# Designs tried in a protein design chat: VHH binders against q9ybd5. Part 1

All scores and structures are predictions.

Target 1, 159 residues: q9ybd5
Amino acid sequence: MEGEGLLVRKIRSGVVIDHIPPGRAFTMLKALGLLPPRGYRWRIAVVINAESSKLGRKDILKIEGYKPRQRDLEVLGIIAPGATFNVIEDYKVVEKVKLKLPEESQGVLRCPNPTCITRKEREKAVSKMVLVSQDPPAYRCVYCGTTVMGDEIHDLISP
Unless a header shows other numbers, all headers, positions and changes below count from the first letter of the chain; Kabat numbers aren't used for antibody chains.
F, E and O stand for the ipSAE by ESMFold2-Fast, ESMFold2 and OpenDDE, each averaged over both directions (binder to target, target to binder). V2 = 0.75 x the mean of E and O + 0.25 x the DockQ between their complexes.
Where letters were taken out, [cut] stands.

## First folded at step 10 (VHH)

Design m3
Fold by ESMFold2, look of step 11:
Structure m3 (fold): chain B 159 residues (1-159), chain A 119 residues (1-119)
Amino acid sequence: as target 1 above (159 residues)
Amino acid sequence: EVQLVESGGGVVQPGGSLRLSCAASGFWFSEYAMSWVRQAPGKGPEWVSSIYSSGGRTLYADSVKGRFTISRDNSKNTLYLQMNSLRPEDTALYYCAKDFYSWEKHDRSSQGTLVTVSS
């Protein structure tokens, strides 16, 4: 009988992200810039609501041929801390990283407050959001004090 | 292709109400925060309100707080702005924008809907 990893054939190269909290796979694709229509240039497999001994339920994301960027680890760590990021070469895992919430984010999370100094181009201040809680995740803007927590943080990821 | 189509504008008297709609297509609406923006004659764009992708939290400009209500229906890919107690200074072209940030660039992707508050 087919298991969750065998529902989708192995990829030769690219990335596999496992142990994604259920419901987050498409948010991760959005944050990577891989939702349709742009995502149609990639071979992507998404498993939603698979069984997980670790989480009860999980999502899984396989992106064939994708070469990961360092920014990807920060972006995906914000969305799915605790998920497993696997780099695949020649059908083998060559690197495995446990995603985590960054302690601070400069330029990835952008302050949602439209009156913040970082939202004014002439001031040239880049957003800096600092982690103030792990569970639930919460970030605070160092300039105006705006705090965002939980799933709302995902809306702050700038492309 | 991303499309945003606003409707519901018109001419109303001070103290009146209007409900604006923004029909979205060509992107994963439920994955994005959305904003309402207005542009009064002779002025630059002014942020009015934003709503997180889940619809759980909302933000308002001080000038509209308590009078305007933003909402969304993710099953219909539609964003709304209920405008009550309208004032002449609310007269503007209103348009919606994807996320919290895109309206800051002069890359408006929609025509907007005109609201005129006048006696």
Scores: ipSAE 0.498, ipTM 0.771, lowest interface PAE 1.9, mean pLDDT 86
Fold by ESMFold2, fold request of step 12:
Structure m3 (fold): chain B 159 residues (1-159), chain A 119 residues (1-119)
Amino acid sequence: as target 1 above (159 residues)
Amino acid sequence: EVQLVESGGGVVQPGGSLRLSCAASGFWFSEYAMSWVRQAPGKGPEWVSSIYSSGGRTLYADSVKGRFTISRDNSKNTLYLQMNSLRPEDTALYYCAKDFYSWEKHDRSSQGTLVTVSS
């Protein structure tokens, strides 16, 4: 059935993220800084475990009035590669992007190793993590070699 | 508002054990890595241990490796630090921090719990 369309009205402007693998919508809100209570400044609709012809099941995220930031595609691509990111203006999709794992991350993923040179304030080095596996996803710090994989990568998204 | 409340500190003899707890509220605890940090009198903060959001992987400072064990219970929103074989140099104010990085800021957001190791 078509229950997902009946639960949420069409938005005039903002962001709609569709085809999210089930269980990741709240992690995406966390990464955007929009989890409650801080996210209560935004009109947000979350559909969990909806029917999907593409995935069997999916999550959907609608954020009314949200102005997409330049880093949003990288951040969300790390969490939900393959999901569809839609920018909405005047009830129309004005931009549509399939999210993907970035080949490298500078400044978004931060090395968890406290002794890494990028963790020393005086060194001014910015974290650079490079993709070393697509499935399972894995990133490696170019400075100290620390490698993180799977859902644990989501803990590395810097504030 | 993020709230972190530490407990379980006290005075113990060298070689003793102590278990610290950190009760978390005001955020989605299970979505975040967590850290234990300590601050000895007159010193700056020193990272002790961290744990990933799932509880599956842990990291330790060399000075505590093999003696301290970090753990978490996401159903209770609680972080733990089991401290064994305590030494006088472990004397410090212990506190927890959200994620791997937030402890590096100059300001502590919680009171902490004092651990004193002395005869």
Scores: ipSAE 0.554, ipTM 0.802, lowest interface PAE 1.4, mean pLDDT 86
Fold by OpenDDE, fold request of step 12:
Structure m3 (fold): chain B 159 residues (1-159), chain A 119 residues (1-119)
Amino acid sequence: as target 1 above (159 residues)
Amino acid sequence: EVQLVESGGGVVQPGGSLRLSCAASGFWFSEYAMSWVRQAPGKGPEWVSSIYSSGGRTLYADSVKGRFTISRDNSKNTLYLQMNSLRPEDTALYYCAKDFYSWEKHDRSSQGTLVTVSS
């Protein structure tokens, strides 16, 4: 991991999310269900407005001891496409993933329209939203057509 | 612990106005969408309105569109509902809820504020 601009030490094991657009680190923690007090299960470092050659400024998220779930990549990709997800073992990056917007989200992004069939318990329909724009990012509910764009998408992420 | 405290309810005549407030604590308010839900006597909870975390976008039930306005002040951790042109059918206990979805499970984390519209 790049050391420039870092304010905290390297972690032995866990995950490091680098090149987060400024201001989205806490959004990520929320989406991962790691905001306090839940986050106290892990040692978490949040670096905001670190220097970045690529972005100018960036956030960094370090979660020591955290074992990522498959869902995490989708969630984090939604929040910060282009960020780098690193799995750390013995102070080494053992896996590196470039986060991206998923083309389709099932069960992760929930439709905000309360009249949507996916919001009706009796229907047992699973939320399904499809990417309809990359820039700005936009997802559309395949059932009711509700479209959400930009950072508002983050509010749709189910915990 | 998540705490939501509603206020501003009362008795008002048809056509009147009320402004509800919801004071939020125990969670990162600015990171969550918020919703208003109401429950009339003998009825189940009814979604009223929602607002995205940034406050830039709002959603309304058809029954309140044009009359109610949801807003928020993230610096104060407070959610608002301006209710104009109130009708008797708006009579209900009003609750605020975290995010778009939490109210679906009938999780009452708050006491609500009573709004009574009557002549």
Scores: ipSAE 0.837, ipTM 0.916, lowest interface PAE 0.5, mean pLDDT 92
Fold by OpenDDE, look of step 10:
Order: C-alpha cells, then structure tokens, then sequence
Structure m3 (fold): chain B 159 residues (1-159), chain A 119 residues (1-119)
C-alpha cells in the first residue's frame, strides 16, 4: 500500500492522494474545502516533500473518514494532474484513479474577469472553461475568452 | 473565524494618494486570491482590483487602471492598495474580500475603510 514507512500511519477508511507535486497539498485541501476550520471535521495528515522515485519530491494527503464528492476528481485533477487518488476501505485500496486535467470544466473553474457574463448573477450563466494547453496547463473562458495559465488556475476553483 | 480588517482610509484632496491595508486572519491567506471592492453611498458594490494568491498577477477595473496598485505580503497576511491620482468619484467605503468572487454576495466579513476625495 502507498504510504508504508512514511511518517504517518495507514488509515482505515477515507482517501489517500499520492504523488502530489511538492507544495500543492494545501492547495488541494483548499479545493476540497478542508482547510481550517472545515478540516477539523476529519483526521487529516499532510506529508510534504517526501522522497519520491518518480518525482524526486512529493506531497501526500491522507483524509481519514472523508467521503469523496463528485467534483473531487475534477478539482484534484486540475491541481495535480498525474497524482493518484486512492479510496481506502478497511485499510485497503478499493479504488485507484490517476488524476488528469479535464478538457472542459463547468461550474468548477470560474472566470476571473468580473465583467464576464458568468460573473453576473442576473444572467445565471454557469462558468465554462476549456483546456487550451496541457503543459503548462491553461484554461480559457468560452464566454469572454479570458485565459489563465499555470498555478493561477488553482485560484479559480470555486468552493 | 475569518476576519478582514481594513485601514488607511481618510480625507484627501483630488490628485492625492492613500495606501490601504487589509489585515487577514482566520484562514490560510496565502492560498487565496484577494480582492478590493468599494461601495459609494447609494450605489452597489464595485469591484476595484484582484490579486492572485502568488501575487504574480493582478487585475484592475478600467476606472482605476494606471492609478491603483494592488499588492500582498503573504508572510504578514496583509493585502494592500496603493491609490494615486485620486478623484472625487473614488470616494467610497473600501473593503477587502477573499478570492475573486465572495464580494459579489456582500461578504460582511469586513467593515471597510472610508476614503473621501474632496477639494
């Protein structure tokens, strides 16, 4: 099982996100709505700058008792494409998903342009961003054309 | 509890300058984009400026471009707004908000600081 021999113990149930690029564990917690104070509802272990044969260094996130939401894979894929999302039950990995950048994001990534139609409450237009680059990651608003690139994309993730 | 405390407002003549500060606490400041918003008497809130969490990119309303500068110090959990070449139409209550969006719903987590531009 992933995480053996690390600083923290195995979890009985919840999620383990492995192979997170260094420095993005807290970004993930934010995206999942698990930064304080909300995070205190779960037992959370954050491992930063762990040794990784694949990446050199990596972060690991363990959230015991957490039930994945439908949008979690999309959000986490945006933050850390290539990371591994593991669902844990009875100390075993019961599901494993390799995270990836979504080709299209609706309702998750919001346009940073305040004049965009999607930012007008009266218009009831749902944000829609399309992937325009893999490396570095870049998304473009289909309404106003605003493009955001790199780690700045993370700031667009709606709660 | 999320707390945002604005300061630096005051009375200034047209063409003058002010520097606003926003002290943030109760959340992981460095993980959030931040915004300045203002509200003039009798008007709704108006977006002024935003800055990404890293501080590397900034956005401005057309009405303040070239005159205002948003910045942040993540080590101090503080957001700043340097306002130059102030105009009477800049008169408003200025308040800071988390991320790019929260101000849209009249986030009351901040009290604001009053800026008055008059001759």
Amino acid sequence: as target 1 above (159 residues)
Amino acid sequence: EVQLVESGGGVVQPGGSLRLSCAASGFWFSEYAMSWVRQAPGKGPEWVSSIYSSGGRTLYADSVKGRFTISRDNSKNTLYLQMNSLRPEDTALYYCAKDFYSWEKHDRSSQGTLVTVSS
Scores: ipSAE 0.630, ipTM 0.827, lowest interface PAE 0.8, mean pLDDT 90
Fold by OpenDDE, fold request of step 12:
Structure m3 (fold): chain B 159 residues (1-159), chain A 119 residues (1-119)
Amino acid sequence: as target 1 above (159 residues)
Amino acid sequence: EVQLVESGGGVVQPGGSLRLSCAASGFWFSEYAMSWVRQAPGKGPEWVSSIYSSGGRTLYADSVKGRFTISRDNSKNTLYLQMNSLRPEDTALYYCAKDFYSWEKHDRSSQGTLVTVSS
């Protein structure tokens, strides 16, 4: 992991997300529900604008003691496709996952259109967004057709 | 704790204008979309407008489209609603809400600001 030891210490256990596009580390924390004050349950290190051979600049996120959920991979993939998700145990990487945009998001990305059937409490319809573009990222609501692109997608992530 | 404080309401004549403000604290304002919602007497909450976190895109209810403008200043943690060409049916208690969805939970974290449009 590039630059991991330069600014912050290694974590014994938890999650390290590397190769985050610069500026998206806090977006990730938001999506995971770990922005302050909620995040104070965990030891969190945020490295911004680290040098990256791949990206030029990158962010790094370390969450010590954090136990990842399956939903986290989807959320983080939406925010930073191509970033590397590392599970740490005993100061070692035990799992590596390359994050990616999900082809379909059910229940995670919510339609911003308040008139959408998924936004009607009585209908009990679960949000369903489908990937319609990789670059830039774009998701479309299968119910009302509302399409959201780029960084705006991040605002659709349900808490 | 999330705090939202609305201001700018008042009594205006039909066709008049008001500008509402919402001062936000207790959360990372710039990371969240924001919304305006209103509740008229005897009615349920009605979505009015939303703005993405960057401020680059806005959404409006059909009832206010072309008359209301939502904006934000992330450096001031403030949300705005410029209301022009006000109508009697715009009379309501106006609330600001975090993100696109939170207003649906019927959990009011603020007192709102009253807008009365009357001749």
Scores: ipSAE 0.837, ipTM 0.918, lowest interface PAE 0.5, mean pLDDT 92
Fold by OpenDDE, look of step 11:
Parts: C-alpha cells; structure tokens; sequence
Structure m3 (fold): chain B 159 residues (1-159), chain A 119 residues (1-119)
C-alpha cells in the first residue's frame, strides 16, 4: 500500500480501493450504496486528487468494517478498471484484486431504454449487457441493442 | 431524505409552452440520472424523458420527441423540462424521479405539478 501522501490512517479491517481515477470515488460509493445517509453505517475515508506515480492523480477509498459482496468487484470494475481492490484484515492486505471491465454484466447494468423487455417487470427478463469496447468502455444491451459509452455507463449500475 | 419538488405547471392552450422545474435535495444530485414521468387521469405512469448524470445524453418518449427538452443544472440541483407545442394529450401530473428506474416502483417522493392543455 502506498503510504506517502495519504491524508488518512490505515484501517484495521475492511476494504481499500486504490488507484481510482480522479473523480470516481463518489461514484463508487454510490454504486456500493454507501452515499449518505446509508454510508453512515461505516467509517469511510475518501481521498481525492492524491498524488500518483502511475496516474498523476488518483482517488482512494477506504471503508472500515465493510464486507464486500460478490457483485462489488464487478461494479467497481465497471467504474474503475485498473484500480486495485484490497481486502484488509489486521491492518494487512489479505487479498488484492485488479479491477477490470466485465465482458458480460447480468443484473448489474440495467438498460436505460424503458421499452426494453428487461424494463418490463412482468417479463421477468434480467438485464444483460455485453462489453463491446474497452476504450472507451461501452456496453450493449443484448435485448434491444442500446449502447452506452464512457462514464454514462455508471448511471446504469443498479443499486 | 430524498426530496423532489416539481413546479411550473399550469393551464395552457394547445400549441403553448411550459417549463417545468424539479428541485432536488437529500441526495447527491450530480451522481444520478434523472427522469420525468407523467400520469394522466385514469392512466398509469408514463415515462417522458431521462437525462444522464452528466447531462450529455438525453432520452425521450416518442410521443414527446421534438417538442420536449430535458436539461439539468447540477450546480443548482435542478432538473428541467421545456415543453413546447403542447397538446391536449399532454395533460397530466408531471413528476420527476431519481435515476432511470425508480419511477417504475411508484415510489413517488413528490406530489408533482399539474399540466393542463385545453382550449
């Protein structure tokens, strides 16, 4: 873990997301359902515009006591591919995962097209988006073909 | 607590124009897409328009394309709907909703603003 330039202390247990592109820390909190007032259940540190040798500037997110869900890696990978997801126990990194764009997202990214079959509750169709571009990121709905690119993809993340 | 307060409704003649506003509070407005939905008397809610969080892309129902314009000012936490060339069939209670989907669950956080188009 990068120690220099940090504004906050190490956490005993929880998660640390490092190398977040600037400006996306709060997007991550939103995606995880941790924006206020929900976020008050945890101790959260947000570092924005920290110095980064790799990126120039980066965000850092620390969530003490947070237990990650299985979908979290997918969601966070969508928001910040290339960022590092760290699981912390006893002040040590016990698991490290490099986040990546999922090739397919089922049930996480919802189609913004209200006429899509996946938006009709009676049809019980689960949203399914497929990665069609890495840079910039782009996902396409397998049902209606709606394509969303770039940061707009973040708006599709289901809570 | 999420609060959405719509305003700008009224009575207009066919062909007239109105501009609706939605003042948002209680959540990080700039992080969410927003939507306009309307409900005519005796009908269910109908999606009207959506705008992404950045404001860079907009979506419209076919019934309002070319006549309505959705926009937002994140600095003011406000969503707008410019309605031109209004028709009697546009008569409805208009309300704004957080993100693309929340309106589907009938989770109305506001009372809406009434738009009446009549000669």
Amino acid sequence: as target 1 above (159 residues)
Amino acid sequence: EVQLVESGGGVVQPGGSLRLSCAASGFWFSEYAMSWVRQAPGKGPEWVSSIYSSGGRTLYADSVKGRFTISRDNSKNTLYLQMNSLRPEDTALYYCAKDFYSWEKHDRSSQGTLVTVSS
Scores: ipSAE 0.798, ipTM 0.889, lowest interface PAE 0.6, mean pLDDT 92

Design m3
Fold by ESMFold2, fold request of step 12:
Structure m3 (fold): chain B 159 residues (1-159), chain A 119 residues (1-119)
Amino acid sequence: as target 1 above (159 residues)
Amino acid sequence: EVQLVESGGGVVQPGGSLRLSCAASGFWFSEYAMSWVRQAPGKGPEWVSSIYSSGGRTLYADSVKGRFTISRDNSKNTLYLQMNSLRPEDTALYYCAKDFYSWEKHDRSSQGTLVTVSS
């Protein structure tokens, strides 16, 4: 039986993120600060391009011992809206969240415009980007009007 | 360990061209936007150009728009800057930076590549 498939251990505690749009798993790890080499000390299982009745194809992440904060859920919602975020404790799902695009991002998405007031070291303005389209996703900076859409939004995530 | 190695600089006459390269290693290059930055002697860093991780969209400083072209090859982990119609005010040390934001610290870890445009 061992020669027939890949063994994936059940996790006692941590998170399982399911229904990730295919191709986004490593972008999610980057955004969480878990991408190798920085994340190598974590026990992480990544399934790429699995079959999904819901999406046709999907990625899946299992991260042992991980307990994300609200900021991390915002980040994950930007990268993989519609994915299912499961919190595992004592081998059971104790919380289930469907990730969604936040209506606004303050401090997570940084405006890419180098002349924006939010890019100036001495200014007090924190970057604020607001959702202006769901599909494709698009965010606009409230200060300078710079608009970024689709997968390019992922480049704006500040660690 | 993140490593960025610039090359392609040199001495050229006004109106000339150069192509700079930045070889990247130690990180997932295709997951990051990249920037070119320059620093003239005695001056602070000046942003030149940036490119999104996909290579689909580019940004340019007004001073170089129409003359410089940023590009990337994610299969080779390499960033490029094609510089045309060079002017004496383009003389500077050129270096690359990870993402749109990290160049804002005045703390360069790479050596850069020197471009000198002599009239």
Scores: ipSAE 0.520, ipTM 0.785, lowest interface PAE 1.7, mean pLDDT 85
Fold by ESMFold2, look of step 10:
Structure m3 (fold): chain B 159 residues (1-159), chain A 119 residues (1-119)
Amino acid sequence: as target 1 above (159 residues)
Amino acid sequence: EVQLVESGGGVVQPGGSLRLSCAASGFWFSEYAMSWVRQAPGKGPEWVSSIYSSGGRTLYADSVKGRFTISRDNSKNTLYLQMNSLRPEDTALYYCAKDFYSWEKHDRSSQGTLVTVSS
């Protein structure tokens, strides 16, 4: 349909994330450290509630000039599993990745329990959160057993 | 620029109640979990309570469970702490922090609000 894929002009280089479930684009910007005012240093296009043959509705995020890191794929996969992550160079997609819930997260998802051994520096344990359900998404801390599910998981992304 | 402004502290008798407020600005409040932290004179910071960004779940230190209630109003960018059955050991400077983790860095960016429980 005419409103799909052409709401914003193509970018020369950077990242395009497509097929984002509606309502999650700003959470993704937050997790990348790109929410305003910091995001004002970047050329960012956010399309909210666009038509999608795959999802019915979707969000789209375009970040010009952004150089993605491996941590970004984990972070974004936690927020929008099933979305399409595209790396753009010279107006062409040079890499395409389907975002997925990681089976485990070490250091990216941090246990929210402040008494967990991973929150105590002297114990030298890095947070390890393991996926225990795909739908709804749920992660459990391997050290204290704290379990978090659904959209609450997004609050656990370490700053 | 992130700003957190606490209010509602004061002097109360043991067994009394206070309601603290934290007015937030300069960031997308509804996207973040929030925490209350306290610091007694000469002591390091002590985590008190946290609340998820949606307001759906809350966490409490064992020392305050059943007496304190954290809440938030995302439409007003405001975090609250209802403190009931106050004890002398609750005497501290109370402040709010963004997310579950930022308070651990020891540095505080706000003045806080002083709660004194004494007879």
Scores: ipSAE 0.533, ipTM 0.785, lowest interface PAE 1.6, mean pLDDT 86

